# VHH binders against Mitochondrial mRNA pseudouridine synthase RPUSD3 (RPUSD3): the designs that were tried, part 10

Target 1, 326 residues: Mitochondrial mRNA pseudouridine synthase RPUSD3 (RPUSD3), of Homo sapiens (Human) (q6p087)
Amino acid sequence: LGVRPVPEDAGFGTEARHQRQPRGSCQRSGPLGDQPFAGLLPKNLSREELVDALRAAVVDRKGPLVTLNKPQGLPVTGKPGELTLFSVLPELSQSLGLREQELQVVRASGKESSGLVLLSSCPQTASRLQKYFTHARRAQRPTATYCAVTDGIPAASEGKIQAALKLEHIDGVNLTVPVKAPSRKDILEGVKKTLSHFRVVATGSGCALVQLQPLTVFSSQLQVHMVLQLCPVLGDHMYSARVGTVLGQRFLLPAENNKPQRQVLDEALLRRLHLTPSQAAQLPLHLHLHRLLLPGTRARDTPVELLAPLPPYFSRTLQCLGLRLQ

## First folded at step 1 (VHH)

Design r01 (framework vhh_rezetamig_d1)
Fold by ESMFold2-Fast, scan of step 1:
Structure r01 (fold): chain B 326 residues (1-326), chain A 122 residues (1-122)
Amino acid sequence: as target 1 above (326 residues)
Amino acid sequence: QLQLQESGPGLVKPSETLSLTCTVSGGSISSSSYYWGWIRQPPGKGLEWIGHIYYSGSTYYNPSLENRVTISVDTSKNQFSLKLSSVTAADTAVYYCARDEGSYDWEAFDYRGQGTLVTVSS
């Protein structure tokens, strides 16, 4: 964990990671043993307990910058009175000893993903970093690397996923839907062409550990991109149902079936994960913002690397499937 | 350098319409790459996404607010605006205008204004 210099061009070819092989078997200890979803926020968490959890989740602190490893399921923003990251920033700022300076979010993963959140007590620093991320994306230099576990193995070991996406309001929720062959009118009316780079790190038990680098930003882009590869992310209860199976062959269901449904895993995968169908319906999204690259302190300096360790449930899933992050 | 600046009344009476304008300088609203939107933060509470607009006029609103909210764009003035009808004390908040890349979450907001406090009180 921490900040260290890395090459300016941080594509998959320049990434070097070493992870220890998961130890032991993926067995539940017994009726009172390990929870399959260890690392999730407790139910009915108080504001004070949330602040304590977030303080414990600090992975780096340098000048005005504070980096958190956000738990899955914590919303960044929400309704008045809802416990969110933003709602507790004043209390978090106080707990970290900041003097009259309140933390602001520079970059955060959405509610359903876990991992790196970059905060700043200096608004000017936040603005500068946001520009850096935008300029890097436009130059197609990846700054963010996500880890995901997919149901299914992508046909290619690496590549680019391109899709035109739009937000559509379906059954009381805003959902990301792909648009095939978007017209000029579609683009003018808000359909965005999106791009992600992916790399398969490891495969096992019909699943893959995948690194994902978004080169555009769109709501649920990475989940939908993996659906388009017919390899939905484990724990994706919003979009995984768009992938159907007939006679063992996977295919994308017609757009009329794009309503959210709890993910259903096959019997072999449930046995491998030691989960019941009801437990699998509660599986957290296995999408983790693992690495961020920041600009160096000066323009001539090499970028610095921020890392967030995988949550315990994610590591357990990797152990069950025999996968190793490298 | 791109800058966004909120403007509008700091005090609005209950049941009336809250109206804010965002002035964009250092960049054009007529960009196919971005949406332009509004977010708010009530005192002591979390941020809430209100909605965003594409320069063509296409809008996307928070479902909890969609019956009360209208966002519009004026490309000739390089401005976009928020109208929130039938306000109550619960609408008291700091309102921010922002540029986003079509996301419903915070990862897409790459610029935002400094915020303007709007108090709903008689």
Scores: ipSAE 0.000, ipTM 0.175, lowest interface PAE 17.9, mean pLDDT 80

Design r02 (framework vhh_rezetamig_d1)
Fold by ESMFold2-Fast, scan of step 1:
Structure r02 (fold): chain B 326 residues (1-326), chain A 123 residues (1-123)
Amino acid sequence: as target 1 above (326 residues)
Amino acid sequence: QLQLQESGPGLVKPSETLSLTCTVSGGSISSSDYYWGWIRQPPGKGLEWIGHISYSGSTYYNPSLENRVTISVDTSKNQFSLKLSSVTAADTAVYYCAREYDFWSGEDYFDYRGQGTLVTVSS
């Protein structure tokens, strides 16, 4: 895939609310057949099999920069001996002919999300790109655009989500928790104010296709931000339980009383997705880093655009719900 | 031949602002496809990138320094400058101005560099 010049301040378009709904519905028999989650990494991969899968996932190469479309479920880092993106970088570098200069991670999303990952065989290039992304975030210029499918439709067609977040260790799990009215002490102890921009691209069957642009960096920020909009991401088995419903009305539940549990979808949505409740409990997180803006080659050039195609399971979900990505 | 030359005070007091100018000769800043940047080397340490600016005024700063750094360009004088506020003894370093080719180059990122100017932060 090639890289295209785009404006430096490329935000969401004004056409989101008038985007055409696609015709047709999900077919049980089709390219995905009876397997709704095509595109996931096979279970119990060997190290060599993972390297082969990642080599096949390369979407762009530009000088020392190697861009991957990371599959959902692959952790970036982990415990000693665990199979992660970081742990296989030497083997991946060798497989790509980069023996003299090992790849390092410039930008990667978390384990549960899919999409763009930037790697560089040049430390100077990696440093420059990391500085570019950090500077853009602090200047509130979006460089990353995620695609998500939400359970529920946000009340506004676009807007900004602000929340103070902390990382809390609860029952052996690190969880992102919103902090109401953070005190001076809270901020000194690591509570971070976070910001994301969202835009509803399409709606169908009580669900929305949403573009998300994080303007701050925090673990699980986009999932928690959508929970705060009462529209949890499909496949979010960590945070979706914090959205409660009584007589069709949605409300936010306290984090401490609503531990992580497999997402439960209503009967109508299960029918549209052609999933059983047990299959829906295994639904991968529908959060994909679709687009990145990179600095232009020369000072006067506009930023260039990198795109990662959606995973097959994501595309199937969109088809079942009658949603179209622009 | 393109040449870059740093100029500015060699001594700055703690809490004050460090101000340096780079004069470019043998080439034009405004005709450039390049970024114009600042790098420093504290005594006994490696090179640290400070930031750069395009001829159109777009800036990118080192995140560790960005709250204290301002880089500006004056195309009419063929100069660009560095302003670093609230200096401490840790800002004592040899400061270099440089022409930066692009974001994708590994070895040729700085194709021209000044000789460097020592700035000491002391009372």
Scores: ipSAE 0.000, ipTM 0.249, lowest interface PAE 11.2, mean pLDDT 82

Design r03 (framework vhh_rezetamig_d1)
Fold by ESMFold2-Fast, scan of step 1:
Structure r03 (fold): chain B 326 residues (1-326), chain A 123 residues (1-123)
Amino acid sequence: as target 1 above (326 residues)
Amino acid sequence: QLQLQESGPGLVKPSETLSLTCTVSGGSISSGDYYWGWIRQPPGKGLEWIGHIYHSGSTYYNPSLENRVTISVDTSKNQFSLKLSSVTAADTAVYYCARDSEYYDSSGWFDYRGQGTLVTVSS
């Protein structure tokens, strides 16, 4: 009874419908048989499989610039024999038709975070962009915006987090440790004063969706800054144990006495996320380099925005907690 | 893949200058926001940081060594170099060139280093 309202000649071809339907059906959301950690790299990837995954992760390509949405858990750099982004750049360059021009890393998020990686096949372009990012940091203009989900809600809706941080080797692990009132000698020995801006985007189920903009650079800065706000990042198995709770009141535990341990979530949060304690112990770090600002072609031009979509596990977490990014 | 390779004399006489070069392949010194530097390990002791350089030429040195250390970078050759003056037997060590990450959320130590080169200070 009646004619179908969308014929192929109405701008909806078989290819266009096929393209849209596989994309929609590939979303891993809802309570029916979905995997909580969809979007993670498969275990024991081959070099060729990693190159294929990275080629599929290209979100933008303009001239010499190639932008990736890096999966969580992929190291950018590593030890000899380790499979890393750097180790596959020659093969990735070949797969993208750049046989005589190898990709170089301009900006990247660390192993545990996901999101934007900016690559260039032109060394001059890479140098110009790096100078732009350095100048912006010195001028306290944020160029990078991270999205994070926190266990707990920050007391302020937005603000600045300042901390002096050092890298300390404890029991075979390099850990970021806050330093109170750093001396001139401490600064000369590598202690750095760090600064991040934060803004709470949404709250729900005792959790917050937070935007983080680092204005300084230090190992694990954003994770440690959120710990100092008593709101550790969800999936932070390195630093979350530094936040203790007694009768609902949160406080900082001494870093020197608290080794990294798998994050423990309360029963209400586990129910909301539809996770067992064992599954929560495998939760990926919910820290995503979502947005980068690039300079325009000319000095007076408006900055250009690059965006990386959230990984499926991150989107699922937001959906379970009733949080929206907008 | 990213590779760092040290080169230079394995034997230096006391009071002379120790000179080493690091050649970087599979990645660019001017690409990304990294410090490139030198660390050493004297026999039977732990790692000691010597200094590092940003691709702009900005240097930072270990205060214990700063009066004797010069680190330089040549971005056109994708190399950086160490000069350590007035050496003594205490400078005998395995010397490594290394990369330090300024932008990684989970890493700020020397996340990549060369194989190391033994430098003996002896008459």
Scores: ipSAE 0.005, ipTM 0.244, lowest interface PAE 10.1, mean pLDDT 79

Design r04 (framework vhh_rezetamig_d1)
Fold by ESMFold2-Fast, scan of step 1:
Structure r04 (fold): chain B 326 residues (1-326), chain A 123 residues (1-123)
Amino acid sequence: as target 1 above (326 residues)
Amino acid sequence: QLQLQESGPGLVKPSETLSLTCTVSGGSISSSSYYWGWIRQPPGKGLEWIGHIYYSGSTYYNPSLENRVTISVDTSKNQFSLKLSSVTAADTAVYYCARVETYTSGSYEFDYRGQGTLVTVSS
């Protein structure tokens, strides 16, 4: 256990810091009822409360770089009047004592995921890092590793998930839809071929702890990729209903039946998580940007690893299921 | 090959409206897979997201600029435009139009952008 640069190759064989979780089933620490899960932002946050929460979420500061552990449910950008990470950057910069140097977003996970957000008070540093991530993505070199808890266990312990995806914009909701065999016309109309690597870290109680490395960028890619493995992410109330079960056999439902629905968990899993069906319907998405690789100071230097600790609700889920991140 | 090109006046007077147009070639703006957006870079500062638009007319704006920004789309011309009202010297920047890869993530998820156009606000 120590701090060391990691090799440029961001694959699952790369030496990383190991995290250990408390053993055994989670304790019942009072009734959940209508209370939010630990680690979630309260509803109706004020601007000042959001700034305080984000200041408390700083996990690293190195020169102009500020790294946040973003809570689940906070959008990076949004519609007018919406509180977002971007909208509070001036106040956050002031609260961190940056002497009128304003933070800008270098890299962030989407609203529904939690985890690493990389900010810079230096425009030159931000530009260099944006170029690095763009080049890495085009070279299909993974820089981001997500942790997810899935309902179900993938058939393979590791592999690649490839899918052609399109966006359907319905009533202000952005739905990601797989396309089985994209034609040349489909590609010209915006269907994108997507790729993720996955590795099963641990299994227990019919669930898996999975590491995911996206090699392409697409809205809800990781959630939909796990749905295509018939193992939807816990707390995925948008896409989990696309997986049906008949006579104990899981299958992907036809598009005509793919309306977003709050995730329904089986009785055994509810019992293991100490949740009612109503509480499980409020479960946050268990998708966390856990690790980022940054370039070294010189081109030939070893990349630097950034880690964001799991949110409390995520750690609780792992404890309840007997899963360990190692 | 997708290409985006900014056009519009390079000089705008304080208190007037800055107007820019982006022409998209090599691909249709009427795509369900993408938003189309504007970003800017003031001299010596980082990139600032302005806003983005879906071909249906749905818009998302930077809250710090939302009172002054209007983005519109013209699918028949394969173009989208930016209007920024009540400009000041602080609006002097290189303005880029861009295709947005996602609907919810930040301004850094642009997969194509134009070459940029310098707009100076001066009397």
Scores: ipSAE 0.000, ipTM 0.141, lowest interface PAE 17.7, mean pLDDT 81

Design r05 (framework vhh_rezetamig_d1)
Fold by ESMFold2-Fast, scan of step 1:
Structure r05 (fold): chain B 326 residues (1-326), chain A 123 residues (1-123)
Amino acid sequence: as target 1 above (326 residues)
Amino acid sequence: QLQLQESGPGLVKPSETLSLTCTVSGGSISSSDYYWGWIRQPPGKGLEWIGHIYYSGSTYYNPSLENRVTISVDTSKNQFSLKLSSVTAADTAVYYCATTYEVWSGDTYFDYRGQGTLVTVSS
């Protein structure tokens, strides 16, 4: 909650945290009450209510820099007339007392993920930070760390995931599809080579808490990367169906034959999460932009860390599965 | 150090075509993983995404503007351009050129942005 100095190298350590057995089970009654998805935005939110929710979601504010903990399901941009982060920036700026200085987005997670959003009321500050993030990516130094809960446990405790990805427009939906051995023509037509680092923090009940650090940016990259590890993210109703099982063995199904469908969880996992199948079909994506590194005040200074707390539903899932972040 | 700079007329008459160019320096369009695009901000309103282009020529446009928008790239000049036809007073805005690693999906953010240029539509 706030900023602190951190080492310049933001990469994962060689040690992976794991749990041999679950510790504790979730309770339907407690801090999260009877709502397994506490922390989600109401479905019929007004523009004014959204601005109030975003003001309450501010986790840090230093000079022109405003950091939000974005709720899951809020798009950053969208179609005309849609309530999005971009569409309410003028009202948010006024509510924060910024007067004639409107906030612009410096860095954000997508609609389905939750977590850190970096805003600036100063264009020069935004430009400086955008240059920092680009230089870090080119140096292959991660600045963003996501937390995810996966259905299944990755075979390795940590590693790199590399995949060439493209967008295909199928039945009115843009789907991210992996491409094997992309040609020069594929690259020219927008196929992108993507890279993420992952680290398993904890395991329990057939699930894992993983940290993900993208070194490239592509639509649904982290979700698809986990699918390629045969460990889809909990709440991934877009890509999880690409992982099939036969006699307990997992395998990748062709993207072209597997349309998006609500994620189906096995009975043991449903019991552990205290969810019905219909409730599990509404599970929010358990992918959270947890940490961002910002440059220090001077070139010689260590980077400064921004953290966003996990949403209540995410914390409930961890409790139910006996997983701990640290 | 990557920099983006908008250029074009600050005044356009109603029904005419708005033409803006973005000059890229400190990096090459053709050697980059970026999509190159345009966003605008009408006075007193939020940002509106217009569209973006990959250096190969593949374009992605805001559906509300797609019938009026053309984005093109000139890799030899390290520039990309916006043409917006049939302009009205509603097109008065500060126009920014910008880069992103993401195609339009409703969840776009920008890595680099120009300083912006005010375009007024009036007679």
Scores: ipSAE 0.017, ipTM 0.461, lowest interface PAE 7.1, mean pLDDT 81

Design r06 (framework vhh_rezetamig_d1)
Fold by ESMFold2-Fast, scan of step 1:
Structure r06 (fold): chain B 326 residues (1-326), chain A 122 residues (1-122)
Amino acid sequence: as target 1 above (326 residues)
Amino acid sequence: QLQLQESGPGLVKPSETLSLTCTVSGGSISSSSYYWGWIRQPPGKGLEWIGHISYSGSTYYNPSLENRVTISVDTSKNQFSLKLSSVTAADTAVYYCARLEYGDYEGSWDYRGQGTLVTVSS
């Protein structure tokens, strides 16, 4: 024994969802006062300060495996000279007492999202886990569950989001763009058919707490999938502007002239969140890699669950909107 | 502006060692921010990860290939190389060198060379 059982509802089913009535009471954020961005990394961290922050972010350590709860805004990889998770792995390894072995990234949440990062000090263990994740994806078995807060409530309580996506370079920025009816030539040139499962966990104040399970891998897939549901993720300053409104009716804006724009929230939502428009424009992306399923000690064992607690700003948002994660 | 280019023999005899080199231009391998590695695609099959290396020399290999694979880096030449020993016809594939970047879900290869076909035949 020692393997914790994974809940039977670890994946998305067709079960009915319970929606809760909205409540919106926000509280002060301890010694820093009422900080809507509590839990973000300080600006202009030194290399040593980043290592200290990451050591404090360790949520699990079991054999060669080290699991971090990565803060939003920290890139995993980046340009030469950039301060990233990867760039400080040698120092992090030393700070954790790993004398002869450097940690490597097995699975991570990207720069804009927060949450689970799986590291291994054993190359063989890392390779085995990477193989496990690849095989699970091919078998359409979700191993990663993200939590997101959306501006708007999806029409269905659960379902599948399918979209053909391409990466397009627009004005110096690489942006994810949906492609309608991709040709075989489009697929050969990099257009990928993508799939995510979603489930609405709770609703309140015109917002939803959503679980997202990606079954394919593509840049900004989950953000764009929620935009296609007309329910952009809260804090999405890259893609939320693609959702327009006319007389209260939401629709997807034509791709012809859309540039990234800071997300604009309606006055009622700003009041519930106790944010000014200026503060809302700086709100971190509310997309969090909350749960990962790992293989048990033996191939036939029940999968092991890793959980990353929500960052303080995310929890504050849920509190303000009367939403609960379960 | 970053470009990766594979170079090496297009034909290798069974039981010999395949040696490929990747030349990086428009960027530096001496970076703690990326891994550099090799992937291949056998005819009619999907992409297979071979292995990757950090700037510091830490190597990570596919378990199915680990006893035959060596990846090395030469920062002075801005190159990294693959040696695959004891080759068989099953090693016939298009070989790509690539840079590894981690996205929102898992690691992905963001820059690749154009690929080089390696045929294992007598």
Scores: ipSAE 0.006, ipTM 0.460, lowest interface PAE 9.9, mean pLDDT 82

Design r07 (framework vhh_rezetamig_d1)
Fold by ESMFold2-Fast, scan of step 1:
Structure r07 (fold): chain B 326 residues (1-326), chain A 123 residues (1-123)
Amino acid sequence: as target 1 above (326 residues)
Amino acid sequence: QLQLQESGPGLVKPSETLSLTCTVSGGSISSGSYYWGWIRQPPGKGLEWIGHIYHSGSTYYNPSLENRVTISVDTSKNQFSLKLSSVTAADTAVYYCARGDYDILTEYEFDYRGQGTLVTVSS
């Protein structure tokens, strides 16, 4: 179902090491299967179709807790009248037989990422879990593990990424920007020191499959942290352009060049992925909330592990690159 | 750039309704996938989450306060507000408005926070 018991002191997750993705070449799409990114939500979904899709995306249900494998591109909230996860929670609650108990979001990935979303029909349970996640982060115990495919291979096989980040509104877009030496005033005005753990689990074709564990909360933290490693996430059309290349050497562009642009992949990588440049410009963000650790029923019970399977486009990318989630 | 500023009366009588407004500048409540909320800190105690709202109007409240709390949003004014009814001396606290992100919803860890406003419940 997606729930596995996990030892209380588990790191990146022993269970994840035993998962296997098929190795081999990408299959060419024929006329009958001419969609390069299987698993994406259809455009112009009706409210009913979205509810059906979300009901089919339930990966676990235990008491008041409902866990979804959220598709990429679904906003959790949006403009008034927009079709979002929040806008359909009443219908989703009814479809799951929750008569007088409406689901609320405990933990979710943003619009562009995919993966685990934790919902609760009980506000008390939601509050308890939010406190658990906060305490775990303060104790530097990771509860969330993301999978990402990066353009480039990190220099270290594992480590910590630290950065002070701020949010700037530039040309109608909210952008996450690193700050080299934040003052006390900067911190009081919203600059946050951020921390993520990373581990490279596989490499191939100039790309890496990376596990990421955020120990702090900040908008686009994991995408920006990988940019700071000179290894932007595949499908990152917001921040990947901050990495420049001269004669094969990668470097960070100055802060004044923080304008978003669609990611450009080199010719060898495009051939390996069986994508045109225009298809690569539509590549979904390869950042997936794969694993969550929840507290056991009692204080001394082993934590429980929730897993969301990778979306089809993500698995296709891994297969094309010869990468395997160990 | 993003700033949040609390406003409202610093003194409220027991049994009355506490009303606070948060004005957001340097960013828009109606754009993005953020939640907007209220947290408080009673004298000598830790932070307590009160509740939060999304620009869609969906609200989530602390169960201990659920029957007394209402949070609303006015996207045209770029503001969101807190109403806490039937106040007692136990509601005396510094009240903060804050913004959070959906990647991880945390009870009292927000990306941005206002300076806080002291509210004293006394006759």
Scores: ipSAE 0.000, ipTM 0.248, lowest interface PAE 12.9, mean pLDDT 80

Design r08 (framework vhh_rezetamig_d1)
Fold by ESMFold2-Fast, scan of step 1:
Structure r08 (fold): chain B 326 residues (1-326), chain A 122 residues (1-122)
Amino acid sequence: as target 1 above (326 residues)
Amino acid sequence: QLQLQESGPGLVKPSETLSLTCTVSGGSISSSEYYWGWIRQPPGKGLEWIGHIYYSGSTYYNPSLENRVTISVDTSKNQFSLKLSSVTAADTAVYYCAKEWSDYGDTPFDYRGQGTLVTVSS
């Protein structure tokens, strides 16, 4: 939707325009209980149904490039037999008329987030773009901008989040754990220094609409970075339990003692969202890859902007909280 | 900059074992939070995922290929390798090594090598 040129040094503080969002009352999830949040994939999808859903999710197609607005919860890659984006690329390619030019993934968000996925039917184009994104990251030039809704408001309106992170296998799950003052042994075990930029776009009802730009790559980096700001992302059922509150003051709880559990929202927030506690326990992660910057056709051309619209549940949350992207 | 490069014989006889190595440069496989994997594309057909390995040595294989596939990692050489046994003409394909997302986290990249053609023929 809407490929727009942007300045080469585009990031926070640029003059790029935002999408208009509807204002209005927060609508209920539907007249019937047990309905999923609008915009989520149905449970028990067949391979054919997933391909149909992905074809409907195409937001841009230009030459060999196909851009999807990926639903939350769909893995990009996975274990044998798992239904993933990667596993259905042959069928998706056929459905788009690309008989001998199978799509490959150039860039995507992880399983739990929604938003932009960039695919190419041309291996040479994919390679060129992958090198562009790698070079931009190494040069600390942001190419990806996520939108998130946080429980709590960051103390600063914008800034950098830096943390040393490691992956630990705890009780059959891989969890991202922050490390203070990593030791030599920690570095040898894969501890990585990570960096994200954030900017608060709007605040309301104790929540914030935040733009996030990762400058490093690490599993669950953006969710954990917001936890470290004491402002976990809405729908974060993996890491939100690491933020505790005593007498209105928020603090970090040890990761090893605070295993993944469904996020619990306070009574005031539940009322604003028009959700029951059981519905809030099913809230999808409000983390969306909203914008990607691509290189222009020539080396000196202005970068091109790709945008993915927010999923319906995300837009509903913004309406309930009185938040606007614009 | 991170780069992946496939190497191995371009011709393999039927019933023999196909052996490929991926060399990782510009980064360490032992420090990565990613899976290191193999995918292939037979001529005129779609991509087929073969399997991947975690830096710890944990492997996951395509069920259709699991009885013939072994993926291993050598952190001292910054390499990972594919062995596919009992090959037939159906195994003729361009083989790619790849850096893949973990199933946890929000990773914006998918890397693959430039690919190597392996023909199964006597």
Scores: ipSAE 0.005, ipTM 0.291, lowest interface PAE 10.8, mean pLDDT 79

